VHH binders against F-box protein At1g11810. Designs and how they scored, part 11

Target 1, 377 residues: F-box protein At1g11810, of Arabidopsis thaliana (Mouse-ear cress) (q9sa94)
Amino acid sequence: MTTTMSTLPVVLVDEILARVPITSLRSLRSTCKKWEASSKTNLVGGKATARKSSHVGFILIGDKICSMKLDLNGGDDFVDTSVNQVSAFDGFAISQLFHCDGLLFCISNNHYSNYTLMVCNMYLGETRLIQNRSLFESYQNFCSYAFGYDSSKNRNHKILRNNSVSGGYEIYSLKSDSWKDLNVDLEKSIHLWRLGSVSLKGNAYFRVIKVIEEGVWEYNLLCFDFTRESFGKLLSLPFESLGDEGEGIMVISCVRDDHLAVLYQRDTLGIWISTEIEPNKVSWREFLQVDLATLDGFPDVFIAGRFIVDEEKQVVVVFGQETELDLNHGNAFIFGRDGYFTSFTVGDAPPEDFTSYVPSLVSLQIDKTGKRKARDD

## First folded at step 1 (VHH)

Design d8 (framework vhh_7ocj_1)
Fold by ESMFold2-Fast, scan of step 1:
Structure d8 (fold): chain B 377 residues (1-377), chain A 124 residues (1-124)
Amino acid sequence: as target 1 above (377 residues)
Amino acid sequence: QVQLVESGGGLVQAGGSLRLSCAASGFTFSDYAMGWYRQAPGKQRELVAAITSGGSTRYGDFVKGRFTISRGNAKNTVYLQMNSLSVEDTAVYYCAAYTYEVTTGSHTYRYDYWGQGTQVTVSS
């Protein structure tokens, strides 16, 4: 049965509630009475807790945000996928999707390269539109974005923006509903990839290119610490990059909400998962290595994109393109041990982004007046 | 506003040459990788040539030795010199700009911006 009580499908909401710790679930029920009936349904909760190979999140297909449930089954029907467009984003063409601490940060470019920035709490059904600074209105497309929060008691969620035209950095605070300039400096040899930072434990991780000399560069990772409001040290990767000749595709993803994974594709497809990840320190372990040239029936051209790691099943799900410019197919591949691979269709366009999801009680409403007696005696 | 404007297309006899230009505005050209793609009727779009911000080049197999991509950062323009044209080169040619500087095997750049395209027709 599929029904909707809000902007999310009931089945997705029930699975989210089943994943929340009991203490947190009681707190959620006290603030959202309409979810009580779902929380008391043993059958639905049992399904969610029994399916450790189930992945729930948001996926960007073309310009549309969809909720996705991915169930990995054994046998001929290895994959069950449920994808539903999220109505809260009707009227927006979404170009980028970020997730941090149960909040979604979305960028829409449906007006002549001008971008609309918004933060959404899908659990509470709240959206905050973020005011653009007028000096960036014509050049929003040159900005890189990252989403995180500081470690204060009530977590202040923040957005980092880098303007490549001015070379400057600025940071937005949800608590103050305002932007401020940041005096941060990166070595001139370090170039941030403008799309696809990943939020992890309140901080953001960027893919970066470090230029060693003319025509020679290497991949690295860089963390922005939202508590200190500064970049960390360059973090080493578990593979060797060889400069632009022979270089591959690098993609990063969040695993179990506390670890980072990296995918590197050339003639082989390698996946590594962090054993330790902090702003100035990383250690890696190999998860999977696949020689794409040895796979019978594998496409002649494959460009890896977003990915999901399933450690219980010992597989990785990789979204990507099968031709040089294929806008009409939304295929994904599952790679496993001993040359195992299979494919399935996600939608009518290649997935641009994917993020796992957990619910949040963070309110996005701006306080108009202090209506509570706040006495700390 | 970001704009990519292709020029230099037209009708040419087999064995002839054309030079395509793509004039870029509204962004820091030197920070972007640039590419040329083509699409013939009933075919999917394919990479013709790409050039990184650092100047490294990559070509599609069917144009190697015949086409040359170059960039003029001072003029915010990328060029495609097409020599020894054949009827099979008939297509709409598109200019593209991308912030990631990744070149590898058979893989293509992801794209941030595209031009409207310019028609190249090669007669026998």
Scores: ipSAE 0.000, ipTM 0.259, lowest interface PAE 12.3, mean pLDDT 71

Design d9 (framework vhh_7ocj_1)
Fold by ESMFold2-Fast, scan of step 1:
Structure d9 (fold): chain B 377 residues (1-377), chain A 121 residues (1-121)
Amino acid sequence: as target 1 above (377 residues)
Amino acid sequence: QVQLVESGGGLVQAGGSLRLSCAASGSIFSINAMGWYRQAPGKQRELVAAITSGGSTRYGDFVKGRFTISRGNAKNTVYLQMNSLSVEDTAVYYCARTEIYYGPSKGYDYWGQGTQVTVSS
């Protein structure tokens, strides 16, 4: 008999998780505290001529969550990076990583039809395993996920999923520790991009394909509002994406925790940052345009993945791979003004996700004491 | 929303040929990478062939020179032409689709139900 973690009694699941080395959790918390302290120190008394930009967070390389520190220095030593596997997740093969309000949401695929969903507070060293409503029995049981919170006091964190087999939407609430079905109506012409929704100001933003007519489609964005528990209207993009076969690649990311950035790669690589972003409206400004054909030594094929915007240094860090089928290297490029580019390696496999570090005091422990009974009960 | 339906499997004699087809519905086919995997009894599922949205191909070592993957975006179909079949090619063949091809560690977004290929001596 093979018992999955989701079918084990809670006490046995807790005992299994408690066997994860506690030194790994303490090291992770120490790393997060160092990142916080480093960020605060950099805000105090940095000299303009010796300034460095530091980006710290978590990155998904292959099936492993790694901590990443990226220092952008001036001169010949432009990039200093450290990537370390997060030992707390050594027993898990992670397929997706989301961040919202200092919490990480991870999907682990320990078997084709057996998902483990978990929300992690890296600062407090807490993890909540989320009960799936059913085990998925076929390779076709794949879901789109999004992570956010509602406008209630103390923020109720929620997970949205679209089950590709049933076609239905479900929403999980951290406060109630339960799933509910959600009646959502999207036009037949709108198709959610399954991977890579981004959390921003409590809501989730999806890349979508809108079918205009047979063989003609365009990229758009769509917001899921976790307070209203509904999708907003289609949001326009700052570039022309209407096309047929062989169109470009679109990636989205957060900037300064309150703005959305979009990267569009075709023959050029363009980055735009939102000037206003709400569930039913968006405005954009151009950040950077790079003509990839003018870059000497740039690979003939490059598929952009996750990216980081550094507004102070006027650069973008783009993770990607040289072909959809190349699994041997985790290449990253830094693009800047006037044809500036450089490269560095991040792990042995293409990076898939990046999420910035933000400390959270939100407890993931379920209150097991219950409410006190009234004296007359 | 996505359905993948394989066809063209069956019984064939060693040295023969088969052409597998995979029809996709409920998605925009032209932007997706498509692949064929196989699983023989007692073995792990392995890559047979993959084709990107732009038409670049990759093959498993044991099928190079014998199998050819192609796509027909107008028909939302991917094909696997299998030549010079051997008993060792006996397996269930699965069609797979992804919106972005992340590789084997992430796998494909959607899988078909599979089609049986049996090669007799």
Scores: ipSAE 0.029, ipTM 0.432, lowest interface PAE 7.4, mean pLDDT 72

Design e1 (framework vhh_8emy_2)
Fold by ESMFold2-Fast, scan of step 1:
Structure e1 (fold): chain B 377 residues (1-377), chain A 123 residues (1-123)
Amino acid sequence: as target 1 above (377 residues)
Amino acid sequence: QVQLQESGGGLVQPGSSLRLSCAASGFTFSSYAMHWVRQAPGKGPEWVSSISGSGGSTNYATSVKGRFSISRDNPSKTLYLQMNSLRPEDSAVYYCAKDRYYSGWTYPEFDYRGQGTQVTVSS
């Protein structure tokens, strides 16, 4: 499947182009002259001042990828949102969505028992279907995935997979269009969460459970370095998460493409943003703490899912479920300082995933020698 | 608080049967998909089976399909795994796991898992 930029709503195209770094805009204008006038218009005329209050990305609602734009006004308790299904993925039931370096990595299944892995560049309209290694349908549902790139010239983009059948790891290279088995040095007490890896500066960050002793575990983070093809040291979290102390919900997200954020929910909702994040080191600062019991009109049951941090507005947008029994309720909440909260509707089902999006010139085309190449003209 | 307690493991001969149980508390059991995951020494975790909150949908790893059967009793908040025709390669610690969301059972994200129950299949 070939995906083009023309499948996206025009308003999202404009917002995406307005958010692209100047260096990337110059390169995009030389490569795709069709969009040059639009990118200039978006920057000239004051749209640059509006982009800090606008968030653009892709959201997974049920089995469908939708584009989303959020305009945060910060006052009068309202927000403008638009959600539009992306037609380029029609015919695919999408189960997982990852973003790295302007590329989307999607895992799909369908009711005819076929699984597909694909990498898409929505800006260039390019899609690469990824060959699998004779994986069975049920097996594919239970792999952990990560998406990143190595430090080689022109960035070799890679996919890490934990092979649940063999118990090992394997890695796919876009440059060679091939899988290889990977021997990773990971302690037996450390277990990866199946979902929720996040790409950051070319590497992937996983939520992990570390077993301390029988019946006692803690939550940590672990980085996979795609250049060295190895895991780093366990990274500490800014909250106490021992499993024997009760229930908590942990979610991670990228902020400004260079920082990691963590959300932890129990009786309160806490958000922390990294001040330093590297494969073997992390430090945190508190961004927001919300006592959910003090919020007038807040639902009695709420389970936090994916989230977006807006540091300028001093708010967080949280997607989640308002009740364990309501599978058709698609509300999101905005939390801020001094008990500020409001809600908006995202659709008729809870979002299963969300990723922010910034376009890039990464080509998915394979030249006649089998090498990935940048688009010419 | 969420608690999961596995039981029913033991030492059995090849070809034997075992029934594992998982007692759940601290959440609305019938609203969540539940999973069995196993880990043998020196190997990573392997997903074994899943069941939807209502019990209407089940799924199995290829290695156990036709031999294992997952079920649940929502009134008693108990998950079961009936293991038939056991093989030496089924030897592992078996863990009960709660899904984060009911709708995500096809792609489970585990909130919690219990301490495990050891199954050893040896002559």
Scores: ipSAE 0.006, ipTM 0.285, lowest interface PAE 9.3, mean pLDDT 71

Design e10 (framework vhh_8emy_2)
Fold by ESMFold2-Fast, scan of step 1:
Structure e10 (fold): chain B 377 residues (1-377), chain A 123 residues (1-123)
Amino acid sequence: as target 1 above (377 residues)
Amino acid sequence: QVQLQESGGGLVQPGSSLRLSCAASGFTFSDYYMHWVRQAPGKGPEWVSSISGSGGSTNYATSVKGRFSISRDNPSKTLYLQMNSLRPEDSAVYYCARYSGSYFPGKEAFDIRGQGTQVTVSS
């Protein structure tokens, strides 16, 4: 007997997407256009009529992908939130969500080690099912993922996967629709652990643990460069994590599509934004420091998950869980200057993941015209 | 139906040892990372230790490193935590947890846990 179920066929993915009413898809595309227009930030001294900042993205609530629009108003009504389940993924239990270059990379776990990998352009309504190397590789449940692109013309989008059991790495190319083994030189003391890779300018940034000696470790950042297909040097953080005892929480996020932000929660909540970020180089500036003990109504147990930085409003929106083991609260918190603090509800359960979203015209269709240019050398 | 059942807790004196067990059922045990997580009264949850499906990789919180040892017996579908040199600050409910491939930034996601087993270290 076998208790393993087969992964959903490509035909069924197309059927699920086709069952989404065309009015819903057009609504999403229209909303994405509105989000694109409203999310454009004016320069300092720009248009006075735009008093609100809008943030748009996708959140994972339980195993469901939801679209989210967050409006941060400058007036009496500070927060307007819209959360809508994306029915195009009905029938899939989504476990992870990544964003790069207007594309969503989604991982669905149907049964044990059977994973379905998809790349979607929600603005164009295009989906590509990614072929796994083996449908029965039982160790896929130990994989960590990253999404990015190389610096070639028209950007070759790629997925990095490491296997914690074998210690190996492999990389997928959207252009060739194929996986290849990747030899990476990574120091033995460095572990991709407490994961949350983020795509930035085509590269992926990982939280890592560096073991200094027995029982002594620190948090660091590590960049994977999809052009060179290699890891960079360890990048320093703007806070001290040595001797953390596993009690501090570190989260990373993108700001303005070209900067990295880091959140570190312990006795205080600190947010820093990169002033320079490259695969082998980083420098930081402090954005916000919050003493959580001074905040009336803040939960005793809160584990930060994802966050959004709004530099114009000088606030941070933090999504997370009020307990690691109790998943029935869907609260988000906004922190600002001079002790400003408020909360709002995003759903019936804490978001498992959040990714910002900017629509793009990147096509997921196979480029059949490339062969014409190679016709005569 | 996925099920985890912890056992082996109790009241012990400082400096004592305890061995916790977790019996798993309803899934292919050897395919999953397994974890021990604890929660002390009035404190948040604390990750204690992790072990890979094969048992070839283990990790520990700094607070327990050198005192605790995680192991597994895949044929019997049982996870263990050997706790030596117990301290009053180790007093907590200990939970057996599974990682399913979801990740939670800042902490590893634990999608399934048992009922827990109480450990009290007191003179």
Scores: ipSAE 0.000, ipTM 0.193, lowest interface PAE 12.9, mean pLDDT 70

Design e11 (framework vhh_8emy_2)
Fold by ESMFold2-Fast, scan of step 1:
Structure e11 (fold): chain B 377 residues (1-377), chain A 123 residues (1-123)
Amino acid sequence: as target 1 above (377 residues)
Amino acid sequence: QVQLQESGGGLVQPGSSLRLSCAASGFTFSSYAMHWVRQAPGKGPEWVSSISSSGSTINYATSVKGRFSISRDNPSKTLYLQMNSLRPEDSAVYYCAKDYGDYLGWHSPFDYRGQGTQVTVSS
């Protein structure tokens, strides 16, 4: 069971972000006239979206971690977005970002082929650098990662790492500050995507490809259970994914910290949210379907990336890229009911990742109670 | 429409070198990380190497590290893979793939990849 005592109220998240050191400030505002019109005429109506909706998290742009606050307010004609580079990571080129239980897990490559792994608690201002086992110095190349915790008392936070070339698995324990080898049974026809494992209720969910035959793929989901330290069974998707050339884009995201959402883009952009999600079981409900070709004024080419679901306002925010353009503005799109869409800019490069953020009191310090002061107080 | 055109493959002896090229069109090449992936008959795709949009971050699979070099020329919209000390185990169809931003990895094995170029290392 999730307890609220280890998490902070949402109101304190704004205070924490205000305390995070910043090296740059970008404040963006977009007028949402079409969204205002849609909210007045749709079946959901304006009253369902009357309240200001806020989303807070960390966004990865051009190898830099930025804090982001996104305010959706239909009453003032504006989408208000503030993006601030986090100065604590200045000098680091961040390639991957994961969130679990108020902790950020970051992968940095500052010295060409040399990887630094770190876990941060931004609320407590604590950072732990993770050392590789000396035996695995050469293993610090591009790997698949997942972040979670086991069901033990006080939660042992863990990192799973897989090298797609060697096929080897290893797991790190935050409690013991050590790596161990892990023997995992996974069919050779199943390939973990190195992009976009998502932490959910202590476990990690992967996009996977099952190879049916040469050139033919089936998209699936797979859960790694950090308590049992094993993979579950393949989880079914709410859409047809088998094709000759694998032409669709599949992205996953966490919703309300207890549900999984999947986005599938081909001719349409579909979003589904889990109604039940466990290591060996899933059920889905449709959230939104958008026919991109029918949207008036929408770009000719759009590639969906990370996304945020706002169930109260019945919209999805999709970070994506327009192709075939000489300018790249890091555009994000908001899609809603009845053909509603609008856009705003979050930077001059496409966002590489986004994770929502809920702070916690999980300490990263080791043996602090036994440590003597260097100074005599 | 994203298009990727690989070239430079061929039949070579073990210990030889090849340079693969990938010509990109239909997107802003300088804004995206790029990848090389290979697939041998009867096997799934294997990631080989990645390069960030600026070229500052580069990664290699353990099996090719020290033998292969990835590079890019953003003005010409071309991705390269220099393959040295080739082994029979390197025999595969090599594909270049577009990624989303500088996020290391591959979104879809066949989305945004080209038709491939065959590399055969045999004696």
Scores: ipSAE 0.011, ipTM 0.312, lowest interface PAE 9.1, mean pLDDT 72

Design e12 (framework vhh_8emy_2)
Fold by ESMFold2-Fast, scan of step 1:
Structure e12 (fold): chain B 377 residues (1-377), chain A 122 residues (1-122)
Amino acid sequence: as target 1 above (377 residues)
Amino acid sequence: QVQLQESGGGLVQPGSSLRLSCAASGFTFSSYEMHWVRQAPGKGPEWVSSISGSGGSTNYATSVKGRFSISRDNPSKTLYLQMNSLRPEDSAVYYCARLGYSYRYTEPFDYRGQGTQVTVSS
């Protein structure tokens, strides 16, 4: 039996609205004049000032989706974090979480090795269950996923998926509520394993591996353009990963909703933020460089997973694990200037996914006026 | 320090069988779920099969289910893939891979082996 998912986002709305900065609502009001009239009465709640250095998002701790608020306003050596399991998802084992345009895309495993794909608008209280095109085996969720939108009028939101059976790609359209096969021209040396992607200005940015020769590869960045439905050219990184013997860790994140950040960890931890980011062009500036071996009290083994950049405080918050086999530690570190670092705990397991959150006025309801589902106009 | 060394590939005719091996070192083999992944010319990596650390659970891609069998010998730190009824479409470089949380952020699989080439041709 299929259960209705339409009530799941409603349970989360009050929690999320209480954590959203007032300034985030102003950007959404520019696209919907109806909301401009109501946001001051229903969403502002009488709070006139947004706090700086406060981050709101969702994280996966194990298979549980949690809301997170990270408040750095208490000073450099004070961190206030609030992590609350989202009870509306208690019945779901969630394996991946993506954010685009205020919408969440979630992948959930069931006990029959079938996968439930869903897009949620937590702000409007809407959920769309996405019909799987065919039955998939266990570990289908290890395919590469990306979430974005067509930048044409009315923003058609789309999901890109690697088809592990055919070795090709499929794309889902929220407007047509249908999947289609996609012919993608990608060089043989470029591998889009499930390394993760982030949505930025409607497009998705992937971490990719470029194979030079057997056992020798380097990290690169690649954009999928949801308007053109094609990959761009390889984008240059601000560091060299060739010859790292596969022990270097590369992670990407969004900054200010219009820039990309990259973290590269080996003996040092480097953070760079894009100064320009487009599907076929990128330029970088260094944000922080930390020599991990010189930090007093830093773990002997640390594997960076997810990160948040706070430009006002000039710090980075890095989530990771302190041992290669320890899946029970949820430690996070804050790194700053001149060897500053501190630690805190965010749960009983390392975060497996993270996405920042902004409310959206995008409707997930299907227009069933007799148009073909596969129509792209 | 993690090392994975694949072997057992070769050139065979359609309908033939091959057994692939992967020798692991540098980690506690029995604590990790292990995978076979293949990459055909012009394609990205494709997951083939998995086995739990104890060997109690196995899974297979739809394309190989009923033809391939994954197994492991934890005392010898070796992973195996028995491939039966081989088809031209099975032609690929086969890699063994460790599933570890440490590499979840950069890649879902941690493989350091050279792979082993399987070519199925008449």
Scores: ipSAE 0.016, ipTM 0.311, lowest interface PAE 7.5, mean pLDDT 71

Design e13 (framework vhh_8emy_2)
Fold by ESMFold2-Fast, scan of step 1:
Structure e13 (fold): chain B 377 residues (1-377), chain A 123 residues (1-123)
Amino acid sequence: as target 1 above (377 residues)
Amino acid sequence: QVQLQESGGGLVQPGSSLRLSCAASGFTFSSYAMHWVRQAPGKGPEWVSSISYSGSNTNYATSVKGRFSISRDNPSKTLYLQMNSLRPEDSAVYYCATGYYDSSGYPWKFDYRGQGTQVTVSS
């Protein structure tokens, strides 16, 4: 059962909107005139901090969901980071986190032995528990998940899952609160990364490996279109990975809710941003290229895990793991032009996942006519 | 190219312990989740345990929870499975698998690189 919260005070709404990048406000402005008025006021009022870039999201640290605010301040190279554990998930061990349209999709090892799927609206304080139809709950770790929505009126939010028992696919509809089997045919040479996908404009993007010949493969992207409930064609990447022997690290992220970014790390760290992204077409532009060996004071071993692009400041924030350290630190690095880099600390362990956040008014309530009669008893 | 070499299996009596190892090469081990999967003769593959790239998160099948412990050593690119209180039903070939490369094929869309390691629990 979901519960709703009363509308937040105007002051708190204004404060939340001031934390959201201007590009992310576009999706909220069509929802409520009150939000539009608040956004305009904050944009005018924020004139004194016009050079400040702010990023708000959720991260997984261990098995806990934490909210994060990252402020990149003007010309002083100073970074303000605020990380707070989200108490609404106390008692849950969260293993995966996905974001789409202001909603969080979480996978929990609830009661430390059983898997629970849930969709949460953190702004409204609503949670929907999703009934698992699989009799093989212990096989949840073989499943690939994706979260998105279709083009229907008011957006039908959906979850795609690989059925780990049969090898087929199944799809959950938030609107109907039900699962259905989905016939999806992928070439045998195409292999999806099992854990993780990125939601973008209602569709989900997967990192994939295409096997060309035995021992020869390349990285690609694949889109799942939640409106057509089908995969698109393979999308090419802006770097060469053929014959890489698996030593390169590829990470994908969303930029401004309407573009995809890819990070590829080997001896260099490269970031590209899509100039055009559709289910069957992609074009790329280079954003940043860093020669890690030339950075004075950079760790000898660093593995990129998640990243945030700030186009106005011309920097990228990379979260990752430093291997071979005595202490496990949650260090993050900021890379910029002309060899610029700096670091800051986020907790005592590297984030396992990160998702940007924009508040949503999408209700998770299940419409059941009979609920009104419970009061009469 | 991804290569995974399992070792540490053998014939043991019920109630015994075994430690399985998996040596990984051909990929950035510390960037990927790792898994243990087992298959008994005439049965389909069964997922046993998973560990995140950092080692912070672990998951276990209900049949092994409280008896098995998964761990990893990223500097040495090695995955471990400590198996305690072994039962006859734990008898299977144990494979390590990576989250790096999903096979689109049977049995579980995991990439295996090796013949596995045989565990036999019998009196």
Scores: ipSAE 0.000, ipTM 0.236, lowest interface PAE 13.5, mean pLDDT 70

